VHH binders against q9vxt7. Designs and how they scored, part 8

Target 1, 187 residues: q9vxt7
Amino acid sequence: MPRPVLLIHGGAGDISDSRIAGKFAGIKQALRSAWGLLSPDNGSGGGSALDAVEAAVRSMELDENFNAGYGSCLNTSGQVELEASLMEGRDLRAGCITLLRDVMHPITVARRLMEKQRHTFLGGAAAQELALATGSERLQPGALVTEGARLTLKEFEDQVAQGKDPFFARTELTDDKPVPKTDPSGE

## First folded at step 23 (VHH)

Design GG3
Fold by ESMFold2, fold request of step 24:
Structure GG3 (fold): chain B 187 residues (1-187), chain A 127 residues (1-127)
Amino acid sequence: as target 1 above (187 residues)
Amino acid sequence: QVQLQESGGGLVQPGGSLRLSCAASGFTFSDYWMHWVRQAPGKGLEVVSDISGSGDSTTYADSVKGRFTISRDNAKNTLYLQMNSLKPEDTAVYYCARDKIEYTSGDFWAAYDFDYRGPGTQVTVSS
């Protein structure tokens, strides 16, 4: 039987030198949280690749170092809009969620959608109803917003108001604008 | 022939210390990420700590952070795990593992693909 392999990429975009260590540590944390689900042990069988990738992404969704879940970038209304997708290779099943709000783990909602097999892609109110009906907690409004994300949006808005072209606008503040750590439990 | 051989395990009281060693041969040791992986009784495998080929990047599981220190001596082809403030839940077989996949922290990605590991060394923390 082939040995398990897990690889995690933290995303593309501008990354300041001062933030590299935190993002790399978050990737390694996601690896550690998920890899054991693939490995057999003395007393049980291994988990599925779906279980491992879901666990890895859930770790990143809690980690403010990533543009996923807690601390993700804001829309122009200052709100977090959540997206996630998941695909498995055996039967090429997929689940895709967009415009989800106020749930901690959109990747788990994407998996629930894939497993129901009625639709591949849901957004907005339909995605929201699926999340809540299948057991996701509705978070307090603003629970996923960090001060770093607010400042990044303000910088973007300031550049637009000045007529600048923010074509490659950052999703995070530069290392010259330190961001207080926040608790994802709601404030 | 790639070989990894752990040593330094044993019985220790809670609060005590042990230093594990892993002797490596048959490959260019300094080119590879190395890992300590443990298996506690009735539990699955847990990656405890990682170290880059040069030794300049290390990471730790939350359960051992601040108590364990991974290091390597590339001149002696040896990986180490210094374990301080040991607790009963640290009781496990500890394995030295090589990662097939090479990366740096600047690549903004990482992977686990353990192609070789040693036979392990038992650590028991008990009164």
Scores: ipSAE 0.620, ipTM 0.834, lowest interface PAE 1.0, mean pLDDT 84
Fold by OpenDDE, look of step 23:
Structure GG3 (fold): chain B 187 residues (1-187), chain A 127 residues (1-127)
Amino acid sequence: as target 1 above (187 residues)
Amino acid sequence: QVQLQESGGGLVQPGGSLRLSCAASGFTFSDYWMHWVRQAPGKGLEVVSDISGSGDSTTYADSVKGRFTISRDNAKNTLYLQMNSLKPEDTAVYYCARDKIEYTSGDFWAAYDFDYRGPGTQVTVSS
């Protein structure tokens, strides 16, 4: 049996120096949380690549150092609209969720969709229904909104008000004064 | 050939200390991230700590933060783990592991890809 490999990307774009340490720590935490599930030496009788990947993303969804789950970027109305997708290579399955609200772990919802094999992509009310029907907890409105996310949105609004091009607007706020970077690939 | 050999394990009372060493050979030691991993009875493999090739970056599992310190001496091709304030839950076989994938600062990503590890050293914390 081939040994497992676990890779995590923690985001790209205009990330300030002050945010690097936290993001790095968060990535390592996600790796650690997932690795035990992935390890072939796990005597628990459980674990898979899917379990490990889900665990890693769940860890990141809890970490405000990432703009997913808790700390997600806000829409223009100041709301969190969650997205997640999961793919499985063996059977070429996928599950995608968009416009999900007030759920802590959209990746889990995406997995549930994938496993049902009825749809590949659900959004909005349908995604919400799936989440709740399959055991996700509905959080209080705004529970996933962080102060950083609010400030980021405000910054965006201010830029627009000033007539600046918001095409490469920041998606992450930092305590440090950011050095503007342009990334055509986006975050 | 790549070789890793752990030493320094043993029996210690709760609150005690141990210092693990890992002797590395067969590769350019300073080019690789190194890791300490452990496996307790009936549990899966846990990544305890990791350190960059230069030694400038270190990370720890929450369970060992403040108690364990990872370090390396590249001139001696040796990895260390200072374990203080040991607890019974720290009982495990400890392994030194090399990461095949080198961390780069260009993209913000990391990996666990342990291509080599030693035979391990037993650490037992018991009163």
Scores: ipSAE 0.452, ipTM 0.750, lowest interface PAE 0.7, mean pLDDT 88
Fold by OpenDDE, fold request of step 24:
Structure GG3 (fold): chain B 187 residues (1-187), chain A 127 residues (1-127)
Amino acid sequence: as target 1 above (187 residues)
Amino acid sequence: QVQLQESGGGLVQPGGSLRLSCAASGFTFSDYWMHWVRQAPGKGLEVVSDISGSGDSTTYADSVKGRFTISRDNAKNTLYLQMNSLKPEDTAVYYCARDKIEYTSGDFWAAYDFDYRGPGTQVTVSS
């Protein structure tokens, strides 16, 4: 068994210095979560790359230090539209979802799609149906919206109203809410 | 050649303390993130703590936060792990590991790529 390597990128953009520590901590948390499943010395016959990758992204989806999942960047209507994608190289498979709503872990839905081997990409209602039919819990509307995300959208709107170029607008701001460590849906 | 050697393990009672050391040689110690990892009986490898090359950045597993402290002395090529308030569940073989990939906290990315690891030191917490 080859030595495993685990890499995580926490995003890019105009990110304030105040968010650096939180992002790094979140990355490390995701690494730890994933490593336990990936390590060949896991005491249970070896690790799974898919399990590790899913675990890492699930960790990040709970962490508002990343503008995906909980704390996602909002659309212009102030709503969260979730995206996730997963690829694996052994069998050359992929699963992608977009415009998913009110689900805690889009990456899990993407994996389920990949494993079903019927479609590679689902969006909107179809993605929603897959999520619910395969065991994802529907969250309360707005459950994934954070104050930081609202402020980010507001700043964008204000800049546009002022006639400023929104190309350099920030996509994430600081939120005072604590980082969740567990999935509130129990999934 | 790259070498890592852990020391300081032993038998302690619950609530006790130990200080682990890791002697490094064969590479520029300060250029690398270093890690403490442990393996308990029947369990997988757990990353306990991380420290940047300069020592200005540290991270901990939730299971050891507030109890363990990672540090390093780059002049002595030595990594340390101060373990306080030890619990039976801390019983494991503890390893010092080097991360092959160089990165900083400001890069918004990180990796686990442990290209070298010592033989380990046994820590047993029991009444």
Scores: ipSAE 0.658, ipTM 0.843, lowest interface PAE 0.5, mean pLDDT 90
Fold by ESMFold2, last read:
Structure GG3 (fold): chain B 187 residues (1-187), chain A 127 residues (1-127)
Amino acid sequence: as target 1 above (187 residues)
Amino acid sequence: QVQLQESGGGLVQPGGSLRLSCAASGFTFSDYWMHWVRQAPGKGLEVVSDISGSGDSTTYADSVKGRFTISRDNAKNTLYLQMNSLKPEDTAVYYCARDKIEYTSGDFWAAYDFDYRGPGTQVTVSS
């Protein structure tokens, strides 16, 4: 029997030391939630690789440590905009969802898109209609927003107001003791 | 030759405790993440707990968190699972598994790739 393997990457970027443990714990939780779906069951039907991948990503979408679903980064209007994509290797089928709002599990919507075979990529109002028509619950506005995401947006807004470039991982540090300046005799 | 051998299973009443052991040989035990995996009657496999090679990092399934404790003794090449407050739903065959893939708790990724597993030990929780 084929030996199942599952690997989860929690994203790249500049992550503070205090956030690393939370992300790692979330990755391990996603692994545990999904890995058993890959194993053959003696007395019940086994899952598929698609089932395991969806379950892993759903675990991360519930985990505020990840930029997915609950705890996603906010746009400049303070709102969550959702994306997800899914691809299978056997037939290279894919489903890609963007600009989705107020649903807990965009990865499941991406899978539904892939299974309909009508489109590969869907966004905005069309993605929203698909999600609701195929059984996703419409959440209350703000249900996916976390305090951590609000603080990150506030930090971004503060840096923009100061004329800084917030898209680099600490390209410049400010300390409490400014560098002395030499003053020319002309003013 | 890699060997993993579980022991310590048995019949226990609800609310009781058991300590499982897994004797490891044929590899550098301290280099590997180790796992406890269980299979309840008529159900699939569930990863119950994980421990890093050094023992510094442990994680648990929600179904056992607060009741089970994974540990290892690298000097004795032995993995342990202390199971407290046992419930009938903990009834299963418990397996010790080695993870082939190396990573650390500071990484932004992890994986399950269990290349060796013991024959298992039966735990039965009933009156």
Scores: ipSAE 0.627, ipTM 0.845, lowest interface PAE 1.0, mean pLDDT 84
Fold by OpenDDE, last read:
Structure GG3 (fold): chain B 187 residues (1-187), chain A 127 residues (1-127)
Amino acid sequence: as target 1 above (187 residues)
Amino acid sequence: QVQLQESGGGLVQPGGSLRLSCAASGFTFSDYWMHWVRQAPGKGLEVVSDISGSGDSTTYADSVKGRFTISRDNAKNTLYLQMNSLKPEDTAVYYCARDKIEYTSGDFWAAYDFDYRGPGTQVTVSS
């Protein structure tokens, strides 16, 4: 078995100082969650690269610092519309989900779509149906909305009200709490 | 030639402390994320702690948080792991590992790609 390599990108938007440490910690947590499934020396019978990647993204979906699951960026109606995609190089398959709501792990739904090998891209009601039919739990409406996400949307709305160009709106969540600044490059 | 050499392992009682060191050579030490990893008998390789090139970023496995502290001295090309409140489950061979990837400034990403490790140092926690 070749030496495994695991890489995670945690976003590159307008990241506030208060979220830097959390993002780094979250990235490492995602790496750790995936490593046990990927490493040939895991001692527990290693999983596949797909298992590892899914585990990593699931970890990130739980952390609002990555605003792609719990604490997702909100639409203009204040709602979470989830997206996820998965690709694998062995059999050249892909699964893409969009406009999914009230599901904790859209990446898992994307994988299920990929494995069905019927469609590559599914959205809205059809994606919702797939999620629930294949075992995803339907969360209470708004369960994925955090205060951080709400405040971020409010800031956006305020900027728009002031006549600012929404093209330059931030893509990361607003400030959480003050934390020491961390070197994002590791240098 | 990249070289890593761990030291500081030994036998300690539960609740005891050890300080591991790793001497690095053959590369620009400060440009690389460094890691402590360990392997217990019958278990897989566990990433214990990570530290950025500058030392400003550190992370820990949940199993060692609050007990272990990773640090580095780039002037001495040395990586450290202070282990306090040791438990029997901490018994393992501990390795110093280099991450192959040199991180680019401005990127918010990380990797596990351990291209070099030392021979390891045995840590045994037993009453």
Scores: ipSAE 0.548, ipTM 0.789, lowest interface PAE 0.6, mean pLDDT 90
Fold by ESMFold2, fold request of step 24:
Structure GG3 (fold): chain B 187 residues (1-187), chain A 127 residues (1-127)
Amino acid sequence: as target 1 above (187 residues)
Amino acid sequence: QVQLQESGGGLVQPGGSLRLSCAASGFTFSDYWMHWVRQAPGKGLEVVSDISGSGDSTTYADSVKGRFTISRDNAKNTLYLQMNSLKPEDTAVYYCARDKIEYTSGDFWAAYDFDYRGPGTQVTVSS
């Protein structure tokens, strides 16, 4: 029987030492939540891998240690804007969602888009309509905002007000170091 | 010739305890992450616990946290799972698995890639 492999990367870049343990714990939790879905008994080839990937990302979307869903970085208006994408390798189908708001699991919306096969990319009002029409709950405004995300935005705004270049300002709570190009919280 | 062999399963009443062992041979045991994986009747595989090669890093599924303890004795090439306060939902075949993919401390990824596992030992919690 084929040996299943599941690998999760929690984000690239210069992550502060204070966040490493939380991200590692979150990655292991996502692995455990998704591993059993790779069983050959549960799969149809591409379907079982899709189930596992969706479950792993849903675990990370609930985990404020990741810049995904709950606890995501905030825009300058203090709001969470959501993005997700997935692709399957058998037929190279993909679903990509951007500028989504107030839903808990953007990865599930991306999967719904992929499965409809009418569009590959959808954003804004169209993505919002798809999410709600296909069963996502509309959350109250602010439900995905955390105190940690608010503090990170305030530190970023303080650095800009002090004349620091926004390109090099950190987007998570840490020392005054340049924002890495691949920092998960660099939005 | 990698070999993993589980033992210590059996029938136990709810609230009871068991200790599972996994004898390892044919590889440098201390170099590898090891895992306990279970399969309940009619269900898929669930990773219940993980332990680093040195034994200093352990993680647990929420369903077993506080009741199960993973450990290893690298001098005896043996992996253990102490199972306390057993419940009927813990009924499963328990497998010892070696992870091919190693990681370094501080990296931001992890994987499950089990290249060897044992034949398993049955744990039944009932009556």
Scores: ipSAE 0.505, ipTM 0.779, lowest interface PAE 1.4, mean pLDDT 82

